# Designs tried in a protein design chat: miniprotein binders against UPF0696 protein C11orf68 (C11orf68). Part 5

Target 1, 235 residues: UPF0696 protein C11orf68 (C11orf68), of Homo sapiens (Human) (q9h3h3)
Amino acid sequence: EDGFTAEHLAAEAMAADMDPWLVFDARTTPATELDAWLAKYPPSQVTRYGDPGSPNSEPVGWIAVYGQGYSPNSGDVQGLQAAWEALQTSGRPITPGTLRQLAITHHVLSGKWLMHLAPGFKLDHAWAGIARAVVEGQLQVAKVSPRAKEGGRQVICVYTDDFTDRLGVLEADSAIRAAGIKCLLTYKPDVYTYLGIYRANRWHLCPTLYESRFQLGGSARGSRVLDRANNVELT
Short names: E, the ipSAE of ESMFold2; O, the ipSAE of OpenDDE; V2, 0.75 times the mean of E and O plus 0.25 times the DockQ between their complexes.

## First folded at step 13 (miniprotein)

Design h4s (at its last look DockQ between E and O 0.03; V2 from the best seeds 0.00; counts 0 for: pae E 22.1 > 1.5, pTM E .637 < .8, other shape alone 7.316 > 2.5, unsure alone 64.811 < 70, placed apart)
Fold by OpenDDE base, look of step 13:
Structure h4s (fold): chain B 235 residues (1-235), chain A 108 residues (1-108)
Amino acid sequence: as target 1 above (235 residues)
Amino acid sequence: SKELIEKIEELLWAAYRLLWAAFELGDPEAFREVLELIREAWELLREAEEKGDEELIKEAAELLKEALKLLEEILELAKELGDPEAIKLIERLKERIEKLKEELEELK
């Protein structure tokens, strides 16, 4: 996606964050209810704007599952944004290292594995696998985008608490693979999202830190993880 | 082909990383030119993915080749500035780009 499309998708993602979420919270809801909830709200049928005949009558920004160990900690996003504006005004070089330091300073350390899937059974099955892994405590939190009117791919986001913790990022990849997901995964820190740093951004920053490709007969993880910043295989 | 687009994307990302690794060492204007070419190549690839246009893929590949040529010139300048850690990173990324170019030629 070009810079404009990336900004548009960012704006859409931010707008989706403001709309109501369909949430299964494993902290308050018994795990035994997960299957009924998944059957009620399959992501391929939940519509962004609550279209007639959809499971939702109201707009839905995201469908999410919270694990028992999930603690929302967004850090100081406002301080991060202010520091980012000041940095842009200063004319100082902006590097991935700069963003990492900003993220650390403001405690905005969350990141996500992303997978893009066409609407349908494969998406719903992938989501069900991820949702179970979250409820079982293998993953902390995940969300999936609802179906858009125009169709297109839906995105599943699987979060980790710290994008600077390489081991935690790799453990989440392993858990996603163990849930039966074989598609391409990309890992993006949330700091890049909060700062509007998408593909083809004016600073040319790569918003993707890691890429995971499923490998048949590979290591115990069943994937090859590439560090995009250093162009080094981690697995 | 989808595979060709993916390989060009990998090269674009590698070129971008190499550019950033060299950015702290080089001429900002030279970096800007390479960045603009990488961006334009990426936009063409996206348009190619949407339209299924093979000519846009070729155009993106040509822009990427130009960007890589300019990047090689920047890398030689960066070597003269003598940051040994940056030089090592640049050399590793260059080697990866060369390998990806070989893989891309095998797919044609």
Scores: ipSAE 0.000, ipTM 0.190, lowest interface PAE 13.0, mean pLDDT 79
Fold by ESMFold2, look of step 13:
Structure h4s (fold): chain B 235 residues (1-235), chain A 108 residues (1-108)
Amino acid sequence: as target 1 above (235 residues)
Amino acid sequence: SKELIEKIEELLWAAYRLLWAAFELGDPEAFREVLELIREAWELLREAEEKGDEELIKEAAELLKEALKLLEEILELAKELGDPEAIKLIERLKERIEKLKEELEELK
């Protein structure tokens, strides 16, 4: 109806992952160059396919910042995917618990806080705050989608290394809020991404593990975090 | 009922697009409540299919009416805040829920 089917969004996500990324890597680039880089490549102006007038002439799948402590380790993704295929053909039940156990068994533990923003100053300002937090060491890895041709909302992803570590996930939420971010955040384990389990799926799995809402009268960090699986407020 | 489950899943996706408006609308609590009502309606429809219980379909329709009520409130907030993308998404979601509610009410 509106063209946002699960298949369409999955195909676009795969294409973005395969296209070149625009990366500021704090492990090899001085922190003093960050502000110039951010000014050159605002996510509201970097286009997905290199439109005329864009700072980029070639396709960009993602814009990313790697912190000094970033150590890439996706875990046993191939083993995870093989076990997932076997599980689907086995007739065994597929539940959030079985996905969690697969992720633990294959050490695919990363996850991400997500925020969605319209193109413009608010998006660029939010991204700049997140990127600075990554380079300063409060966060380790973040990425933001480039501007789509239709001008829809864009997403910032802020990664954590272990979705089973609630304290670590909450610490990342606090760092995001300290960067001045006030919008809704949702947290999704990467296992769902690697298995191609998207928004509407045949197993009715919910890939959102936590929600974070900014609240002035709330916790010391300024947010209220809800565990979606257990319906428990963590803050 | 399989076609109806697919429509409700499509509505859930439309509701997640309201995440794009959450920053400009302030507290997104009412949006979360709409999502929960839609999920409860989905669970009732699934149970109705499994048990053959037509009264659960009526209960699902009532949950969709409540979701529409909340969406009207969110729409008025989006208009006050002047977020045209949020207004567009909320109107689209409201239209789809209204259509689905009408389809449920016509089931015998």
Scores: ipSAE 0.000, ipTM 0.091, lowest interface PAE 22.1, mean pLDDT 76
ESMFold2 (binder alone), look of step 13: mean pLDDT 65; pTM 0.555

## First folded at step 14 (miniprotein)

Design r6a (at its last look DockQ between E and O 0.35; V2 from the best seeds 0.00; counts 0 for: pae E 6.2 > 1.5, SAP 72.246 > 70)
Fold by ESMFold2, look of step 14:
Structure r6a (fold): chain B 235 residues (1-235), chain A 120 residues (1-120)
Amino acid sequence: as target 1 above (235 residues)
Amino acid sequence: SILERIRELAEKARESNDPEEIIKVIEELAKIAEETNDPELIREVILELARIARESKDEELIIKVIEVLAKIAEETNDPELILWVAYRLLWIAFESGDPELFRKVLEVIREIWEKLREKE
């Protein structure tokens, strides 16, 4: 990807954040209603802008499921972004350690496992498995993008509350695999998302902290997790 | 030098409490960027425009700066800087809680990106 498209991608993500979301909130809705909700709003059929024939008539930015234990903790995102701007004008070097310290200082510690799937039954089935894991308490919160008008891959995001807690990140990977998901997973701390840092960025930072590959007969949790920063296997 | 003129204009805007004076500074900076071919001078103008918008927190000044950035994008040698600055302005608009301001800034960003994509 060209470097100059990163800001456009961040802007489109912010637009999606501002549009209405379709939310199943386990904190206020009984788990027995989940299957009906999933059948009404399959992510392969919910459209970004409310196309004719879709289940939604209005724009949808995200489809989300909140677990019963979900407690929003956004941290100091505004302070993070201001500090990032100041750092860029300071002339000091920008490194992965710098980003980690900014995230810790401003308490922006959440991150997410990502999977990309084409629209269709496989996407809808994967989402349903993740949504059930969230409602059952194995995961805390997840979201999936709606279908764009031109088509293309959609993304499922499964959140963890602290990217510096390696055990918690690995436990979320295990819960995703237990839901029957076998595709490649990549883990991105939210600090990179809030700063608009993509893989083709001008600082050559790698926003992907971990990769998880499903491995039949491998580790106890059925996946091989690689730490991209240190190039070491964790499982 | 032209760089000293840019810095004098930026300081004038930072010290001013007069929105009309700040708007004139923005327009003078835009004219410098339009008249020069020096990428470093254009970069300095873009950064100072961004600082004016961030420090003012005035929605009308944010709109004026983003409009000037869109004009500079047609002739710029540094498209990544323009998009980076425009993204920062979009985030400021998002934090303002004004959906109409956010939409206006977002549409200008889409226009900038489309122009730069066609040049690639």
Scores: ipSAE 0.023, ipTM 0.485, lowest interface PAE 6.2, mean pLDDT 83
Fold by OpenDDE base, look of step 14:
Structure r6a (fold): chain B 235 residues (1-235), chain A 120 residues (1-120)
Amino acid sequence: as target 1 above (235 residues)
Amino acid sequence: SILERIRELAEKARESNDPEEIIKVIEELAKIAEETNDPELIREVILELARIARESKDEELIIKVIEVLAKIAEETNDPELILWVAYRLLWIAFESGDPELFRKVLEVIREIWEKLREKE
């Protein structure tokens, strides 16, 4: 059930990328306005399709916060996709290493920490913490899914520029933990999303590279990070 | 083999500059997807259809591919294949750069998702 839900959420996320976004851009908007914006658009109340009584009257794909240092760079996604199709046609073995090399070659290096939370105060509080961390420059960009009609879990995505930079990935985990987030985090490269690699894919590729678990009384990071590909703790 | 036939059709479409011939290839690929229960063969059809759309600058051909992909998604019970169709549709839309095509693709994806929810 959890696997199908994750794939469903991923595909809904792609459809949502094309709908209008509610964005707080710290490059153009004063940080002092963040609290008012968060109060106006709490993620638990913003609805995907603009339901009556919601803060939004129109469909919303994502609620996002852009940091001052945010620069959108998606790389050569078209070249990546063409190379991926050619690779599939070739019948060559596809490994995590193959995907990593494709990502590097086409400069599609972005990735994200994912957290899933039920709608409500805990979600809104978590989002507010993340949004503040983005505006303060501890994180570059984050987004949260609006409330679905069925009341399913909402996802917060916190992006990093390079999934191959372990230090950058770990720094983002630390910043998320410093923002008061204690739930399970999983890290997914965007290349896996662009190539349609989900759980239980035909290549048996794990779409999640890292897992972060909150640890009480642990190191300054407050989490234990596991490399899933190698089954090694990084922290 | 069916796989060899898919590849032959794909090559025929690649070598053709005749939209009518490409439409026939799309229709034959659609028929293969309807007649097979093998998810791997359906995946190959989806991939080749998406390639035809990407390589085509003809809006009519792109629309035909979108329609066939939508039909594949409606007829399959495999959630993974439905997801594959949705992603390929998104790729076609992004590569076209046409806002109207994007809108059409989004509508198709929404319909696909609603059907998925009804099956769950």
Scores: ipSAE 0.022, ipTM 0.453, lowest interface PAE 3.5, mean pLDDT 86
ESMFold2 (binder alone), look of step 14: mean pLDDT 79; pTM 0.770

Design r6b (from r6a with S96L L101A K115L; at its last look DockQ between E and O 0.29; V2 from the best seeds 0.00; counts 0 for: pae E 6.4 > 1.5, other shape alone 3.061 > 2.5, SAP 81.01 > 70)
Fold by OpenDDE base, look of step 14:
Structure r6b (fold): chain B 235 residues (1-235), chain A 120 residues (1-120)
Amino acid sequence: as target 1 above (235 residues)
Amino acid sequence: SILERIRELAEKARESNDPEEIIKVIEELAKIAEETNDPELIREVILELARIARESKDEELIIKVIEVLAKIAEETNDPELILWVAYRLLWIAFELGDPEAFRKVLEVIREIWELLREKE
């Protein structure tokens, strides 16, 4: 059962990636238009399937903001998937180290900070803060999930280029905190997403490498970042 | 063992650049899946077939894999195995860039999941 949950979540993620995106691209659109765009498409009101009365009439997979320096580089995802299937059939043990090596070999190094928020003002406000940070060049790219029919939490994803670059991961955490975000953050490499590795996967792999907790009165970063694999605080 | 044979076939397909040889491997894997009642062995066959399809840029090979996977799904009464096939077909459709095929497979997956939840 646990294996199928991971596959199902992967399928739904793929479906969202294939559906149309609402994108603000700072490379082609003036930053002065961001506020109007945010007002037009608040994430709490944008619906996954374009429900009546929503700002979108058509299905929306993601709402995204691209920074001026954003360059999509997904690496060799096909090669990664082939190698992953070969690994599964080999019967070899699958470890976080194995996944890291696969990611490096196939240059699939992107990762994201994740925050889960209930639909509403807090989500829309958080998204606005992140979107501004992206347009201002403090972050490269971010996306937020639209509102689902069943309700539940929406996810904001803030990307970094390399999950193996600890400094880059930490800098993104700092920028997120500077944008006023105080909730729990978890960091997930995209390789885990592409391979369908979610919570309760059949390999018992933790899909998140880092956890960031907001800290009042602490360091200039305003957070504590935990390396989950090693159970070590990085800040 | 049958598992060892699956692995041997898998390796043969990896080492081969001959589409005809790969087709023979696909056919042998299909035969193994037809002759076995062990869900784990069938799962291994599904995974290897999916790998062959992903590594292949040959449409004929991909079609052959799809046909064999579809046959496995038709011949099995195990909803778990049907889901495994469906997820592999979903990935193949995604890689082929066929959004219509992808949507159809996704609908099937959703229907199966609904049926499974109603039984739990």
Scores: ipSAE 0.198, ipTM 0.632, lowest interface PAE 1.5, mean pLDDT 86
Fold by ESMFold2, look of step 14:
Structure r6b (fold): chain B 235 residues (1-235), chain A 120 residues (1-120)
Amino acid sequence: as target 1 above (235 residues)
Amino acid sequence: SILERIRELAEKARESNDPEEIIKVIEELAKIAEETNDPELIREVILELARIARESKDEELIIKVIEVLAKIAEETNDPELILWVAYRLLWIAFELGDPEAFRKVLEVIREIWELLREKE
């Protein structure tokens, strides 16, 4: 059952990657233009395939904001995939530690915080806060899915450059929370994406490395971040 | 029986090295699915069409199979099975590095998803 859902999601992700993106690139666009751009392209109203009455007349795969310091570097993805294939045929056990070492060896260190929100004001407000944080330099890169016809939840992805740098991951979480986002956040290293490892995978691996839950009470006001791999609270 | 006919056609396709003969088998299987109301026979046709496409690894046969599956989807009670098969064909087209086959299979997947939304 999860296999069918995973295959569907992978196919739609491939299609979205191939379609045009709506991008605000702070490296080439003045920050003073951001609010107008956000008002023109709210993610709750931008449609995946350009429905009548939407701001876009053509298909949109993703809506994205690139920060001033954004420097794309995916690492040695080809070498990672080759080493992964060799490991699978070796008969050796596949563990979260094995994947971590492959990612380090091949310098595929990026990852992303994920949040899922229903279409509407909450989604648009969250995206606007994230986009401002990217342009202001607290975050580097973010993207959000457009509205699909079925009206399901949409996803905001907030990238970090090194999943092994827990301070950097926690700083990104703090920036997300400062934008007023209170929903559950999950963090996935890109290594799992490049190897096609989804929730219902044959190795029973969990692709979620960190989980962030907003907490109102306790000794500190903010998020509680759990390291899912080691069952350790980081905050 | 009709089931025996389906299996005989599938074996003919497996033993053939002639693309025109295989296309004829695909068309005969499609006709059986159009003429029957038996869900189990339609399901068997879908599975055999999928095997033909996977084993051939040929662009034109994959495209022919997905076109037939799209037509069966309009009249079947089991469009979810067709989606499972179509997603597998999509990944095969991707592995072959064949953008035309990939795009055509993806179009059929989108059409079947639209059909499922209307039924719900």
Scores: ipSAE 0.014, ipTM 0.283, lowest interface PAE 6.4, mean pLDDT 82
ESMFold2 (binder alone), look of step 14: mean pLDDT 77; pTM 0.752

## First folded at step 15 (miniprotein)

Design gM (from gL with Y16W; at its last look DockQ between E and O 0.28; V2 from the best seeds 0.00; counts 0 for: pTM E .753 < .8, other shape alone 3.495 > 2.5)
Fold by ESMFold2, look of step 15:
Structure gM (fold): chain B 235 residues (1-235), chain A 80 residues (1-80)
Amino acid sequence: as target 1 above (235 residues)
Amino acid sequence: SKELIEKIEELLWKAWRLLWKAFYLGDPEAFREVLELIREAWELLREAEEKGDEELIKEAEELLKEAEKLLEEIEKKLKE
């Protein structure tokens, strides 16, 4: 690896952010329309650039579902970025605790559970389950990438409001599992994204805060959640 | 060669910093120009790691020359 791989992927994600999104917004759209919308725009068939034969004729950056209680607030991102620049020139050590404090101070507290799935029925089924959980109020907001390459994995992102609220993060994990999701989940606070801190960063910071693995518990769905920063199990 | 790969990587990191700035300052034209440069340089980096023939070296040197001019223009445009 050349050490630019994460930045290349981030650049493509930023390009996707700037293209149009396909959005089901439960705040303005009746829940009874969700199933028809899901059938029209399965993520395995919606193409990144509007290929012939796809349901979209124009580029699509993301497919998203906003819950009825979704209230977007990125926090003080500009102040966060300025404080980060000042910290780097101060000569003080940069640690996960430093990033956590910056995020708290500037109210940049959101984060997301990530899952990666190959295109096909399994991806479309997983997305449909997540989308229903969002519209029904168990989750706040989620997005899924469109199909960009044959056989390439796609990503579903499920957002939470506050990565420091472990109960809230665990409740989102539980709602994801209740929707029938059994794959590995990883959690990344948005502060790392806004500061441009990716896996192969110069400070050796780990942007993945939590990892969730599916576990059976009788009839109840559950998971084993590991705090990667402290190497301790939360469950 | 190792020298060529290092020059392409240096270009990629400079372009990444400008891409970041263009994104957060809200300059979509600059963003797209730098993004295309990153895409082309990334492709050349992968090819340089696998091949290394004379055609590739010539293409990479032409890219580096043009890219430095473009990045200087965009940096000036974005004025901190």
Scores: ipSAE 0.572, ipTM 0.854, lowest interface PAE 1.1, mean pLDDT 86
Fold by OpenDDE base, look of step 15:
Structure gM (fold): chain B 235 residues (1-235), chain A 80 residues (1-80)
Amino acid sequence: as target 1 above (235 residues)
Amino acid sequence: SKELIEKIEELLWKAWRLLWKAFYLGDPEAFREVLELIREAWELLREAEEKGDEELIKEAEELLKEAEKLLEEIEKKLKE
């Protein structure tokens, strides 16, 4: 995917963030209702624009599950963007360390594990596993994209509070694997999205910090996690 | 040319800032209108990068100015 394609996908994600969400909030809804909610709104059948015969009649941007410990905190994204503009104007070298420091300074520390799956039973099953892990407190929050008209891949996003907390990122990977998910996972900090840093950017910054591959017969975590910035295995 | 690429990158960042500004307004319709202008600008910038055409960059810049004006008008309406 070229830089422009990644920007278009990010813009579509922002448009989806502006539309209504289907949310299961474990803070207000009993965990016993989760199975009925999952059956009512399987992500392979929920449509982005509320197509005839879908479970939703109105547009849906995302399907989400909030855990008991979920607290939305996006930090100072506007201050981050202003600081990034000033940094570009200064002509100072920009490194992954620079972005990490900007993120820390403005408290923009959220990141997500991403998985892309074709619409169908495997997607719905993966989502059900993630949703349970969130409701059980193994994960804080997750969302899945609804089905597009073109039938393209849907994305599941599993968030962590701090992309600089390597242990927390690895714990989330372990919880996703424990939920039975075996596909490729990529971890992306939200700071890269807020700054428009995609693939093939002029600073050669990789927006994917970690990659997780499922390993048969491997260590207790069942995955191999690669630090892509340093090209080092963490597990 | 290096200069053409730098100009495209500048305009990409401008487009991204305008998109986030529209997002922060919290109006889905206003956001969609701005997004359409930005999408058209991105298409022109992509074509400009591929062809080395400075005229396409100017057209993209004009679309981003239109998006900026639209946002200013929306911000005025929200304060009234």
Scores: ipSAE 0.625, ipTM 0.847, lowest interface PAE 0.7, mean pLDDT 89
ESMFold2 (binder alone), look of step 15: mean pLDDT 80; pTM 0.759

Design gN (from gL with R32W E36R; at its last look DockQ between E and O 0.59; V2 from the best seeds 0.00; counts 0 for: pae E 7.2 > 1.5)
Fold by OpenDDE base, look of step 15:
Structure gN (fold): chain B 235 residues (1-235), chain A 80 residues (1-80)
Amino acid sequence: as target 1 above (235 residues)
Amino acid sequence: SKELIEKIEELLWKAYRLLWKAFYLGDPEAFWEVLRLIREAWELLREAEEKGDEELIKEAEELLKEAEKLLEEIEKKLKE
């Protein structure tokens, strides 16, 4: 991904955040209604702009499921951005450790496992598995992108509260694998998104901290998780 | 040139900050207008990088200044 493409994708993601969401909130809606909601709004059929014949007539930015324990907390993103500008101006060395410290200081600790899937039954099935895991309390919150006009890949995002909590990140991977998902997963902290580090940058900072690959016949987790920053296997 | 690339990177970061500012203000109309200006600026910056054209960088910078002014006006209205 060139820097411009990454920025365009980020802008599209922000635009999607500003449009209406289709949400199943387990805090207010009985779990018994989940199957009917999934059948009504399959991600492969929900369209970004409410195309004729889609389940939605109006634009939809995201389809989301909130678990019982979900509490939205984004931290001090404005303070984080100001500190990042000051750091760049200072000419001090910038490392992954610097970003981690900035994230901690400003309480911007959220991160997400990402999976990219083609529109169709496999996507809808994967989403249904994730949605159940969220409603059952194995995961806190997840969202999936609606179908684009061009029929490109859709993304499922599964969030964790703290990207610095390695155990929490690994537990989320295990829950995703237990839901029957076998594709490649990448983990990205939100701090990298807020600072525009998703693009090619002069500091060569990689926005992906972890990679999970499904392993047949492996340990109880059924996946190998690689720490990309340190090039070390965690499982 | 190294200087041209550094200027493009500076403007890319400015554009990104303006977009986040617009997002956090919570005004959808403002956000979409800022996003429009930023997209136009990004296209100019891409062409500037490819062609080495400093005039395109200046045009992009003017679009970002327009976006900044728009956000300042909105912030003023939200405080009144």
Scores: ipSAE 0.503, ipTM 0.800, lowest interface PAE 1.1, mean pLDDT 89
Fold by ESMFold2, look of step 15:
Structure gN (fold): chain B 235 residues (1-235), chain A 80 residues (1-80)
Amino acid sequence: as target 1 above (235 residues)
Amino acid sequence: SKELIEKIEELLWKAYRLLWKAFYLGDPEAFWEVLRLIREAWELLREAEEKGDEELIKEAEELLKEAEKLLEEIEKKLKE
């Protein structure tokens, strides 16, 4: 049944979080070194497990860039997960509204814009643009998955600190578009990730709150952002 | 049977929650040990579903108990 698939995806995501990361940290590294670092570690060539011929010899879970203003705070994740377990045994319905309230109560408010690209020039170019936006202070933190053995699409994650702050989410979308990104973006609050609620989950929840489509045109930022829960355009 | 499938699903979710608990404790060695136990338990549960074998479910449950015990020791260590 679908439970195996969701749990498998969750386990692989957590394993990547725990493997070594390749990090450019603008808080400790001059911005002039960014281009050399990007050339050394293009996400289309950094392999998940250190394949022969890749720039890494050991596993890499994520490639990340931290901005000068990056201050990590995941909130009360342990309390969130305890409350989630209690909710499941209570017999009460599990809905997007109850997940939002859990996230607010436990201050697990971060979320991320996601883009999925095949390995190659477009992925590396998109990542470079995002990394520069982070180092220049337009975004705070981003990461990109390494190349998997099986191939397939890779993901760039651009974080925001509060998914309930619609202005902040829209400002991040604008900064992504200013970096030249024109593909579909989807936004997922971190609460879904910490609870292991992916697309194929047993509750059939949709973890995507917003979509941003550049080709829909008409907005001042060159993108159309749709609130999927309310079917309302924000731009 | 339906009872067997429900037990398997319950254990799959318990395994997932243990893995997240290992993750937020922030001890990488403990996380990798728990991940190894969880992966083995998942494989046993998959086989139990295919064969209808309740002994494999019990074996998977014992692996999850080992993971839980490891996490309890790490939590105690962090308090000290």
Scores: ipSAE 0.031, ipTM 0.518, lowest interface PAE 7.2, mean pLDDT 83
ESMFold2 (binder alone), look of step 15: mean pLDDT 80; pTM 0.766

